# Ledger of designs, part 15: VH-VL binders against p40593

Target 1, 148 residues: p40593
Amino acid sequence: MIHPLIQRLTTTLGYPLLDADGLDRQVRTQPFSVLFFAGDPQRFPEALDVAVILPELVKAFPQLAPALIAGADEARLQGRYGFSVWPSLVFLAGERYLGCLSRVLDWGEYLERIPAILAGENEDLPRIPVLSPESGTPSCSPMETSES
Key: E = the ipSAE of ESMFold2; O = the ipSAE of OpenDDE; V2 = 0.75 times the mean of E and O plus 0.25 times the DockQ between their complexes.

## First folded at step 5 (VH-VL)

Design g13 (framework fv_diridavumab)
Fold by ESMFold2-Fast, scan of step 5:
Structure g13 (fold): chain C 148 residues (1-148), chain A 122 residues (1-122), chain B 111 residues (1-111)
Amino acid sequence: as target 1 above (148 residues)
Amino acid sequence: EVQLVESGAEVKKPGSSVKVSCKASGGTFSSYAISWVRQAPGQGPEWMGGIIPIFGTAKYAPKFQGRVTITADDFAGTVYMELSSLRSEDTAMYYCARGKYWHSDYYYMDVWGKGTTVTVSS
Amino acid sequence: QSVLTQPPSVSAAPGQKVTISCSGSSSNIGDNYVSWYQQLPGTAPKLLIYDNNKRPSGIPDRFSGSKSGTSATLGITGLQTGDEANYYCGTWDSSLSAGYVFGGGTKLTVL
C-alpha cells in the first residue's frame, strides 16, 4: 500500500523509483541526486511531510535530480549510507556521497544546509558513513530543537 | 561533449595585471569545479586555484594568494582568472580545466582548455 | 622541488611495458585519490587515470593505475610511438598548504 502523497512523486511528477540497477544508472547520468528514503509512512508519518516538501526543494535547487528508493532496497542502501532515522534525504554528486538530512526540517534549515552539502562543506562527514557501534541509532542530521 | 574556450593571448608589462576567461561550450559547470593551472616554458603544470561556479566558492594555492582572483559569471557560463603584480616569471601558458571536487578538495581535471599564452616583458 | 616525486625520464622499445612511479606523503597520496595526465608537446594535459585506477572513456586499457600507501604507479603496456609524452601524477594535498599538486613529470621516450 503506497500512500497517495508518496505515489504522486512517481506517478504525477515522474520521479524515478530506483532499485539497485536504477541507482547505478542514476549516479552515472545525473550530476547531483537527492534520494528519498521514505520508509513506511504508517510508522514514520514525517515521510509524508518530506514528500510534500521534496518538490519544493527541487524547485529551489534545480540541479538536484530527485528519486525514490524501492522498498526492497531501502535497508541495504541504509547500511551503505549509514542513516538510522526515517525518512531521510541522501545527497550525491554522481557516485559520491555528500551528506544526508533525516526527518523533516524547517524550510530555513533546508535552505541553509543543502548548499553546504552540495558544495561539499560537510568536512566532518566520512565519504561513506560508518555507524557507531555505541550509538545504535545514528542520524545524518543533528538533533534539532523544533517548536511546534 | 563539453569544451572549454579560453580568451586570446596577452602581452603584458611587469607590474600590470591580466584577466583570462574560460567559457563552457556544449555542457555546464553544474557538478564541477573549474581550476586554473599554469605551465611555464619547459616546466610542469602548477595549480593556481579554482572555483565551484554554482556556489561562487573559490580556493587559491598559497603561492598565489593575494595576487590571484578567480570569479564566475553564472549567467554567461564563464569563469575568470585575474593575476596581478605581474613579473617575468609569470610568463606561461594558462589553462582552465573542469574538475571533480569532494568538499572543498579538487580531485581531478577531465576537460582542459587549449591554454592562453601570457607573456610578461618590458 | 615538486611535492610529488617522479623519475625524470623512462624509455623502452615499442611493444614493451613501462611503469612510472609517483611518491608523496600521508597528506597527499596517502589521504587522497591519484590522477595521471599525459601531455604531448604543444598540447594541454589530458586526463589518463582518475580515482587511482579508473580510465575516462576513450583511454585504452593498456594504461593502468595503482596506489599503495603514499605511492602511486602508472603502467603502460604495448608501448606505441604515439605514447611519447610527459606524464604527470596529481592529487589533493590535505596539509595546511592545501591545494592540488602535480608531480615533477616523467618524459617517456619510445625508441
Scores: ipSAE 0.000, ipTM 0.497, lowest interface PAE 15.5, mean pLDDT 81

Design g14 (framework fv_diridavumab)
Fold by ESMFold2-Fast, scan of step 5:
Structure g14 (fold): chain C 148 residues (1-148), chain A 125 residues (1-125), chain B 111 residues (1-111)
Amino acid sequence: as target 1 above (148 residues)
Amino acid sequence: EVQLVESGAEVKKPGSSVKVSCKASGGTFSSYAISWVRQAPGQGPEWMGGIIPIFGTAKYAPKFQGRVTITADDFAGTVYMELSSLRSEDTAMYYCARPSRYFYSTGEYYYMDVWGKGTTVTVSS
Amino acid sequence: QSVLTQPPSVSAAPGQKVTISCSGSSSNIGNDYVSWYQQLPGTAPKLLIYDNNKRPSGIPDRFSGSKSGTSATLGITGLQTGDEANYYCGTWDSSLSAGYVFGGGTKLTVL
C-alpha cells in the first residue's frame, strides 16, 4: 500500500510514476529531472519528509521535471545511479547523471546544493577512484551527522 | 531569500482575541511549515504551535491548546495565529518562524532558520 | 517558566572565551538535537547552531556547540563587542506534552 503523503505526488500533483521504460522516455525528453526514490516508508520514514519537501523544491527550481520511481523497479534502477541510502533524490540533465541528495536536508542545504548540482559542480569532483574502473557510479554523499 | 512579514502592532482589551498574520515573500519554501513563537518582556521564547499549510494540519503546544488557532491561506502564502481570552500575561512579541523541516514520522517541528520581525501585542484595559 | 535551564548572565572581555550551558532532561536534550539562537536587542532571534554542533552559512567558526547527556554547551571564542546579546538553547521535547522548547536565556555582556 502506498502511503498517502507519497500517493498525493502522483494523484494530486500529477507527478509521473516511472518504471524503467518510462524513465528512458523521461530522460530523453526532459532537460532536467529529479527522480524520487522513496523506498518503503515503514523502513525509511524520512521518505515521508522528502515527499513533503519535493513539491517545494520544484517550485524553487521549476526547470526540474519531477518523477517517482515505481517501487517494483527501485532496486533495479538504484544500480544505474549507485546511491546506497534511502530515500534519495537523483538529479539528471537529460540522460546524464548530475548527482544525488540522500535522506532529508533542511531548506538552506537544498537551496545551496541543488544549484551546484545543476551547474555540474559536483562537491565530490574531482573524485579519486576507490572503485574499479568498471564500477564508477558514485553514491550520494549524505550529510554527516553525529550526536557526539 | 525568504522573508516572513508580520502584521502590525495590536492593543487589545482583556477577554478579547487577537489575530496576527505572517506573509511569506521572496522565496519558495515559506508555505511548507510555519511555527509561532512568543516572547514576553524579559522572558525566554515560547513555542505556541505550527502548521503545514498544504495540508492544513496544525499542532499546538499544550499550554496554548484550546486558546490558540493557527490557520493558513496556502494560495496567498499567509499563515494566521489567533489567540483568544486574552490576559495581561499575553502581552508579548509574537514571531512567526520557518522550521528547517517537519518530520512526518514523529510529528516534530524542527529548529527555526528564518524568523519574522515580530508583532507586539499589548493587553491592557 | 522555561523547560531548559541556562545561567541568567555571563561576562568576559574582548578576545576571551565564554561558555554558556543549557540543562534539560531525558525527554528533551537527552532525546533530541539542540539548537542555539542569538538575539540582539530589538531584533528577532537568529539561528546560530543547529544539530548540536553545526553552523548555518554565514556564522563564524568562533561559535561552537556540543551536547553531553542531558546538557548542551555553546562556546564563543575571540569575543567581540558585537556578540553582546541574549543566547537561547532550544530542542524538541518528546514527552507526552510534545513541542519545541527554549531555554530561559543567557545575557552575554562584553566588558
Scores: ipSAE 0.011, ipTM 0.624, lowest interface PAE 8.7, mean pLDDT 84

Design g15 (framework fv_concizumab)
Fold by ESMFold2-Fast, scan of step 5:
Structure g15 (fold): chain C 148 residues (1-148), chain A 123 residues (1-123), chain B 112 residues (1-112)
Amino acid sequence: as target 1 above (148 residues)
Amino acid sequence: EVQLVESGGGLVKPGGSLRLSCAASGFTFSSYAMSWVRQTPEKRLEWVATISGYGGSTYFPDSVQGRFTISRDNAKNSLYLQMNSLRAEDTAVYYCAKSTRYWDYLSGAFDIWGQGTTVTVSS
Amino acid sequence: DIVMTQTPLSLSVTPGQPASISCKSSQSLLHSDGKTYLNWYLQKPGQSPQLLIYEVSNRFSGVPDRFSGSGSGTDFTLKISRVEAEDVGVYYCMQGTHWPYTFGGGTKVEIK
């Protein structure tokens, strides 16, 4: 059900798997968090690459408290942080949204962008988009809208 | 030393199949994206396929999408290219190539290349 | 697909003289991350391609300082300040900014 590379983050490395209640506790107790929204790796294979690199990012930025979001709550909590693409890493200072990094990036780009996000210096932070549920049922497109 | 050694090239008829292999040594294979790049008889270089370090992502140009499959066996330090439904225009020397940076498969910078293996598709 | 156009198709140089190769892309190679993924490769006779320059102007490890890259947007140049016999081969520019990756047609450098 759960890919081994993603599973190891919770089972071997002890990263918490958060539902909405767990997320509330995480943001109240951790100065900084990185939340991993993996999505379905069959649909978003880059999630496996992010799963491999995330522990190395935590080693480089030990102030980050990593956590995974439970699959059942992943689409709902996406609306709270406003990213449109899976996988995504969401960065928080307590409850405050600092920014996100979607898809897999080069190692050098992570080293460049994460410090700016954590310092609150990234002025190009994406605004939280308004999610439009379809007839009360949230519609999350796992596929990115193609540009013309 | 860091090296890549290709094998599996040969002569095949249109519509046939070939499987290319690339044996890697001297670096942490699973930490690097790997690619196949081919060179036509006219000496044009064409990117063919890229695979991420643990195989979670694969990328192809439209010209080979659906016909070619890239895969890797990290336990054996080996990269593969399965080529199906071969066409005359697939005739080329096929190189395996290593990305320059850890987990990098966005830049297209390849620092180590194999010696190449020749694929000839003739009718 | 991004079209990469190299000029000239070939050039002959006297050893010790400079050489210049142009590479033009059909669209800007500035990536959304602020980097420009324009790379230069050299293929010596009978050998595999080798990386000379990555991200426009960065010499790869072991590449002599006589090689330099420059440019931005859609126009890029590779310069050899003093061509040596070992520099003979075909030079290719290559873009990694857009999928699929594409290469220029190559510029053959020969000694007079």
Scores: ipSAE 0.006, ipTM 0.541, lowest interface PAE 12.4, mean pLDDT 83

Design g16 (framework fv_concizumab)
Fold by ESMFold2-Fast, scan of step 5:
Structure g16 (fold): chain C 148 residues (1-148), chain A 123 residues (1-123), chain B 112 residues (1-112)
Amino acid sequence: as target 1 above (148 residues)
Amino acid sequence: EVQLVESGGGLVKPGGSLRLSCAASGFTFSSYAMSWVRQTPEKRLEWVATISGSFGYTYFPDSVQGRFTISRDNAKNSLYLQMNSLRAEDTAVYYCAKSTRYFDYLSGAFDIWGQGTTVTVSS
Amino acid sequence: DIVMTQTPLSLSVTPGQPASISCKSSQSLLHSDGKTYLNWYLQKPGQSPQLLIYEVSNRFSGVPDRFSGSGSGTDFTLKISRVEAEDVGVYYCMQGTHWPYTFGGGTKVEIK
């Protein structure tokens, strides 16, 4: 089931709910996207805080096209972007991965970090994002994904 | 070779308990949701339980809620079903089944099934 | 719980002829994510079930193209364009849209 605060994002605010196929469309049609990976809010209660904050972030950064990821595809797409902590916001320029912000942050941290993320240069999107140990951000870490 | 092998079935009296095991090989076990599906003597298929890969979310139908527990040991590539307070209607062949996609746990599409293990609840 | 009704209960098909199996659900299987989680399984005699079709119309890897799935909402069909001896068994539809997951009663396919 989907919690009401998360469901509100799709039913009241009209944010798309994307599976893997829908994500391909989103990245082809939107200059910038913010993807919300909520996880299970019973296990990750900060997902509810991010659900409340996300519409305010979109107001502050109107160039961002918000979308939620469908539950069945959350963990598979997590592997594509390499975050290890739920909830996470993933930022894209078209198909290019710009960065992520995991867990809930203070409002001032969002205002500081999002502009820096969006100012990133155009680079090839790796299947698993690898952050340099020297420049690594603790709010979002890569995760190994394996297919056998 | 992707394979699932069940064990632990047997004859048990009403009110008794059994623990089923499923040994997985040939794929990254922790990346896939796993399920138990049973087949009654009348050949009806019934979903029994699902557990997500690394996150451990569990789901059950009302018929077994509170009586059955699904668990996994990702270090051992093993899935378990603890069955308590068994009833005659739990008599079935129990199959271990793998979800078809990496980290998929909502679709009900199961691509690999074990051979099944028989549970008979009778006095 | 969602009730899945399969018709017919059994089919006897002349080799090389087509077969069609119907599956009806008591409620729409369209999920809020825009997908329809209706799957088809085949159980051959003495074997475990195997996945044929997932999400209405997608053939699983290795499934011959003579198998096709179609439908929407509450009405779904599995078609075999040319039945072969290896296709004998019991076919089950299954829904994953609503909890709990439920299966149809099965359709037995035999050759004449």
Scores: ipSAE 0.000, ipTM 0.512, lowest interface PAE 14.8, mean pLDDT 82

Design g17 (framework fv_diridavumab)
Fold by ESMFold2-Fast, scan of step 5:
Structure g17 (fold): chain C 148 residues (1-148), chain A 123 residues (1-123), chain B 111 residues (1-111)
Amino acid sequence: as target 1 above (148 residues)
Amino acid sequence: EVQLVESGAEVKKPGSSVKVSCKASGGTFSSYAISWVRQAPGQGPEWMGGIIPIFGTAKYAPKFQGRVTITADDFAGTVYMELSSLRSEDTAMYYCARGSKYYFSTYYYMDVWGKGTTVTVSS
Amino acid sequence: QSVLTQPPSVSAAPGQKVTISCSGSSSNIGNDYVSWYQQLPGTAPKLLIYDNNKRPSGIPDRFSGSKSGTSATLGITGLQTGDEANYYCGTWDDSLSAGYVFGGGTKLTVL
């Protein structure tokens, strides 16, 4: 069962819910995408915070085409984009990986970091990063020790 | 430690409107969900709605939709609640309360409360 | 009527244990986290428990919370005269028509 706050992104706001084939279409048709990897909100409650703020991020950055990833494909695509922390927002320029932001951030941090990510990297970089689990733990955001 | 301060007590006539303010002291509202909760004499608290000031996003309880308007002046650090078409049953203590940073959702709770302001609707 | 049901009153002697129940449905307690608020006479409500069973700083451990299915329970052990107050449960309601909802309240009288 999909949590209502996450489900409203697809049912009320019309954000696409992408499997692997849907993602292939998204990256071919959209100049910029933000992909929302929510995970299980019972395990990762910040996913609900990100679900609330994602529409506001799209308003602030209207060049971003938002999409959710279908639960069955989340783990596979996590390996492709190399994040280790849930939830995560992955930013793409067409097929090209630009960066990601994990967990929920303060609003000012989104406003600072998203423009830097969208500025992109050199054209000779790989389009989709390949990260081995044995090469280390990938992280999209420098995160502090988890708060207790 | 952040404190919330509601505006002073009001006495209003039936059919009029009242606008109550809530100001943060020792902190800011911008990233917090701020709720309005009222309590009629001898009754339990009733959630009216709230706002997340940085987004300008307000949500209202169904009972109050059409009669309540919640707004924020982020520069002034103040949240407002305006209730129109007042009736005697609107006589209550009105509280503002701070909740979760970015959402009204599953994990929402109110951890900092103002002392409340009394609105009396006469006769 | 309140969407969350609490007993209107409970009473016990100092040193005893009391429990206060709060019953809801799948769209509120069954799906969302429960908080408890204490209201002493003449004061604003005070957060006592959040996330079903967690205590804010300054709340003694004799206060506890639990949740099972669509019901939640507040427990108070070692009852003190200063605990005499109204107690309210609260939670988010995910149904189409509701936001945050409170229980009807329970008046705790210390005999």
Scores: ipSAE 0.007, ipTM 0.578, lowest interface PAE 9.3, mean pLDDT 83

Design g18 (framework fv_diridavumab)
Fold by ESMFold2-Fast, scan of step 5:
Structure g18 (fold): chain C 148 residues (1-148), chain A 121 residues (1-121), chain B 111 residues (1-111)
Amino acid sequence: as target 1 above (148 residues)
Amino acid sequence: EVQLVESGAEVKKPGSSVKVSCKASGGTFSSYAISWVRQAPGQGPEWMGGIIPIFGTAKYAPKFQGRVTITADDFAGTVYMELSSLRSEDTAMYYCARGLYSRTFYYMDVWGKGTTVTVSS
Amino acid sequence: QSVLTQPPSVSAAPGQKVTISCSGSSSNIGDNWVSWYQQLPGTAPKLLIYDNNKRPSGIPDRFSGSKSGTSATLGITGLQTGDEANYYCGTWDSSLSAYYVFGGGTKLTVL
């Protein structure tokens, strides 16, 4: 089952739920995309916070075409985009990977970091591979944790 | 500075329902999620559920699923919690508490003073 | 019962240090950020620590938090008589239908 807060993005707001073929079409047709990798919200409950904030981010950055990734493709595409923490938002300019923001951030952090990502001010990143990835890029936002 | 103002104490009979309100004073709920937490005499707090008012979506703890309904009137700045089929063990202090919108339900930074609900026959 | 385990009580003298543990599982503390709440007699709970180790504005440095694996710890240094209260850990539980859980509570007595 799909959590209601995540399901609302596809059913009420009309965000596409992309498999591999859908993603190829998305990156070919949209100038900018934000891809939501939710994971299992039972395991990664911050996915619910990202689900709530994502529509507000799209309102603030209307150039972004939002989409969710189908669960069957999430692990493979995680390797393609190189994030290690769930949930994550992946930002693209067409087929080009711009960066990602992992876990939930405070609203002010989104407003500061997304413009820089969209402007391509991040270090040069590898172009999105067309085929399955064998080497990923580093995670975007490591989780702050206590040391053992 | 936002304060949460809860409705007054309630005395109810078993089998009835109670509806408690939580109103933001000095602000609105547009940037916040609101949780309902109860605490029976001598017991620890127990999360019942919460709502994100701007989206109208509520989440309930498994123990209360089917008995609790949380609703919001975001325009008025009020959130409600209704608990049905009351039993004597529902006698408790009921708190509303807010979380930051981007940190939905992960922590509760501002708490109401609590509303006493007594269920007796 | 509570899914997060805390010792029922802890005690120390003024000026000393205490630690309060909170033990859970991979689906709660292991996967999520931990908060700590202080409850003085007759009052609502008050947030002391959020995101494992961060303090809200107005909470003194005497209070600290940490998390390791499936356990979290609240530290209180320079104990004052006004610290006598119940302390609760809390976190999101990712299992089943997901919900917020509190620990069973620890009563701190300052002798």
Scores: ipSAE 0.005, ipTM 0.509, lowest interface PAE 14.6, mean pLDDT 81

Design g2 (framework fv_diridavumab; at its last look DockQ between E and O 0.04; V2 from the best seeds 0.00; counts 0 for: pae E 13.1 > 2, placed apart)
Fold by ESMFold2-Fast, scan of step 5:
Structure g2 (fold): chain C 148 residues (1-148), chain A 123 residues (1-123), chain B 111 residues (1-111)
Amino acid sequence: as target 1 above (148 residues)
Amino acid sequence: EVQLVESGAEVKKPGSSVKVSCKASGGTFSSYAISWVRQAPGQGPEWMGGIIPIFGTAKYAPKFQGRVTITADDFAGTVYMELSSLRSEDTAMYYCARGSRYYFSTYYYMDVWGKGTTVTVSS
Amino acid sequence: QSVLTQPPSVSAAPGQKVTISCSGSSSNIGDNYVSWYQQLPGTAPKLLIYDNNKRPSGIPDRFSGSKSGTSATLGITGLQTGDEANYYCGTWDSSLSAGYVFGGGTKLTVL
């Protein structure tokens, strides 16, 4: 049922696998969370890239408490956090939604966008991920650009 | 669309070493896993190994362990493959190819290939 | 020697169908996903099929893949002259301390 690269996050690294009740506890007890919505890696192979890079993101941003969302609850929680594309990483400050990053990004892009999300610079984010024709890549948050 | 470009053709003597480079053209590959694959004349491709540049971690096929070294210079956006103790049977086309961004596993495959560079080993 | 076994050649007329087999063992094809690569004369290999039966964008539906046990098959229907190429299967091999392996290749001739 669960891919080994994703299963490693819970079995070897001890990341919690959250259902609805677990999520409620996570947002009450953790100052910052990153929630991994993997989806079906057979349909969304970038989920495996995100599974591998997530521990490195946690090392780079140790304030983040990582967690996986149980497959049965992923579809129900999708609309709550404003993404339609799998995989997605959702960033929270307690209960507050800060933003998300859909699909897999280059490492430098993670290092640039995560600090902005955690600083709350994207507070008026759209509910649904934005797809840019120029980039061809869906995103739950706009790039931090100022182009006239 | 990103393309991979290998360095120019090489002619080497037996016992020497060769170092081939791979660069991204029209984009970047610093986060992609890059493999080196060779193909001798009239033969099928042979995976030599690869590197995940962000981790600096290289994997080598057992046949080439001890003779091959794969490194990455993320700042320059270049991946290198060095093959030592060259023999005539090392005469081949050498390709770099990208796969997933962050892993080599059961689910790995290569989606973008360079045009290749020839290495000829002759006395 | 190649780890995966393919027939050295196949041929058919335009509009016909061909199948190309790839045989391995439990440690490679048996336990792992199979990819197929097309190599036109004088060019680098190009990904044609991945994860046993999936097509990258731009690859037409007439190309298909399947896997059963320790063997995989590439199918090409509606054969065109532009399909003349070498075809290689590839997969992970656990017996090689986690390395990628390729088949010996099949040359497709369109008569």
Scores: ipSAE 0.454, ipTM 0.752, lowest interface PAE 2.2, mean pLDDT 86
Fold by ESMFold2, look of step 6:
Structure g2 (fold): chain C 148 residues (1-148), chain A 123 residues (1-123), chain B 111 residues (1-111)
Amino acid sequence: as target 1 above (148 residues)
Amino acid sequence: EVQLVESGAEVKKPGSSVKVSCKASGGTFSSYAISWVRQAPGQGPEWMGGIIPIFGTAKYAPKFQGRVTITADDFAGTVYMELSSLRSEDTAMYYCARGSRYYFSTYYYMDVWGKGTTVTVSS
Amino acid sequence: QSVLTQPPSVSAAPGQKVTISCSGSSSNIGDNYVSWYQQLPGTAPKLLIYDNNKRPSGIPDRFSGSKSGTSATLGITGLQTGDEANYYCGTWDSSLSAGYVFGGGTKLTVL
């Protein structure tokens, strides 16, 4: 049973809920994607704020194809993108990982950071950055970190 | 860090309208509820309504439904409250306040208050 | 009138403790978080307690809050003359077409 605010994204707003095969198809058909990893809203209550904000972000950046990754599909896909902080928004250009934004941010910060993420970073990074071993708990570092 | 400043005091006649602005500076405005609270002389505070600027949808206390309009300009960091069909009973101090983060849509609390602005309605 | 009931006044001597009650219903205090506000004469209200029992930054731990059922309590210890003010509870009321409500207020007198 998924929280109604998160479920609204798929049932009312039509955002696809993707498993691994669905994600592979999406990245082949969409120039840019934003993937929402909501986690468990009982543990990560900011996921509910991001669920309410995400449709407004898509309106502001209409090139982004949104999709929801939830439940067991999150566990299967978490390792691909190297984040450990929930909620997270993961940004892709086709299959290429561009970066992520974790937790909830102020609106102005989204407007500042999303264009920089969409402009790309290093071409020599792996498709999915690997976890940082120093901290024990990885985080998103879209603009300044290579995690090989 | 957020600071709220209401527009200046106003004197109005019965039957007119007033529009008060609340300007905010600092980082955490857009995803928080911004409330309007009034306080008549000798009385307690009374919540009029609020808005979360990024969503643009206002909520109003039942007493003020139909008389109050709350809007936001998220780019300008400003919210507005317009109260119409003014009566002498609307004479009060009017505050804007930054409220709760929007979890579960069950509550507002107000942690940052403006200094308030007086609206006086007299004939 | 107010759906949240507070005693109209309380008093205590400097250094002592006072409690202020706030009584409501299941649709407000029962289901929702309670906040407390201090209003010194001639000033805007100031948040003392949010989420039933949490203090914002800068509020000393002399101020405490609790909630049980449909009732909430503000505790103030080590009373100072500067604590003389009106105190209001506040909460969301979840009934249809309701919104945020404040209690009627309690005047604290420091003797």
Scores: ipSAE 0.005, ipTM 0.506, lowest interface PAE 13.1, mean pLDDT 80
Fold by OpenDDE, look of step 6:
Structure g2 (fold): chain C 148 residues (1-148), chain A 123 residues (1-123), chain B 111 residues (1-111)
Amino acid sequence: as target 1 above (148 residues)
Amino acid sequence: EVQLVESGAEVKKPGSSVKVSCKASGGTFSSYAISWVRQAPGQGPEWMGGIIPIFGTAKYAPKFQGRVTITADDFAGTVYMELSSLRSEDTAMYYCARGSRYYFSTYYYMDVWGKGTTVTVSS
Amino acid sequence: QSVLTQPPSVSAAPGQKVTISCSGSSSNIGDNYVSWYQQLPGTAPKLLIYDNNKRPSGIPDRFSGSKSGTSATLGITGLQTGDEANYYCGTWDSSLSAGYVFGGGTKLTVL
């Protein structure tokens, strides 16, 4: 059962609950996104704090489209962004990864770090090479067995 | 276009306090920060501090810490700066300015300025 | 004394190029984005450049900004009589005494 504070984000505040397909739609339609990976609040109690803070962050940064990641898809989608700490806020510009803020931070720290993350669009941040799935075909060049 | 309207000129005695207001035309400050910057005659501007009205979070320059108080009424779209224990050296033009939405950070700048309020401290 | 150092004055003829330097330290210009302000006589400062080299709407492209290390530079090409003003650099200071800091200002005279 989803904790009431987390559920409030979707039911009361109208944040979309995203599965993998929903995420694809989100990143195609929203210029900037903040994705909330809450995790299990029993394991990570800070998730509840972030659930309270997130709406205030969205007010402070209205360019951010907030979304909650569905619990069943969290593990799969975590792998896409490569964070290891829960909870996490993942920031995107369209499909482009901008950064992540994990655990609960002080309000002042959010206000300092989020601008830097959002400005990464303009800095030659090393483009994380989108590993296009296609390049992984090892061309097995057949070893020409020279019969000698 | 957002304009910042400041209160009128003030003449104060040494040791007294002055409170200057800054109002946004057309509504609230939204998610912006508002800074106070003063400029003494013949000198450059000096940042005093600022506030994020929506959160009520204020930040002060060390030089003015304990002597300046910045407050906001976000619903009224008004920010206030109170400076206490006035000295002759506090004679200056006092500007309110809108900061970026990045608040008090590495990306901070001020893009909209009021016309300024003259505060004169004289015996 | 201003935290950021600027030349007190620069001068040039109409149509010429001028540069105004701003020198700081690692805790201010080194780590943070620089802004420039133009202040015409008897007016409030006006934002001229932000984020080292970006122009707000309405600022002509003859104004440019750059940053390298702990120094920033404002460039003005095609100098006009109307450019006669004081120019201030500014940036956030990330030191223990965090706050916004200005340069001492540069008076630009158009000859």
Scores: ipSAE 0.000, ipTM 0.621, lowest interface PAE 11.3, mean pLDDT 88
ESMFold2 (binder alone), look of step 6: mean pLDDT 90; pTM 0.934

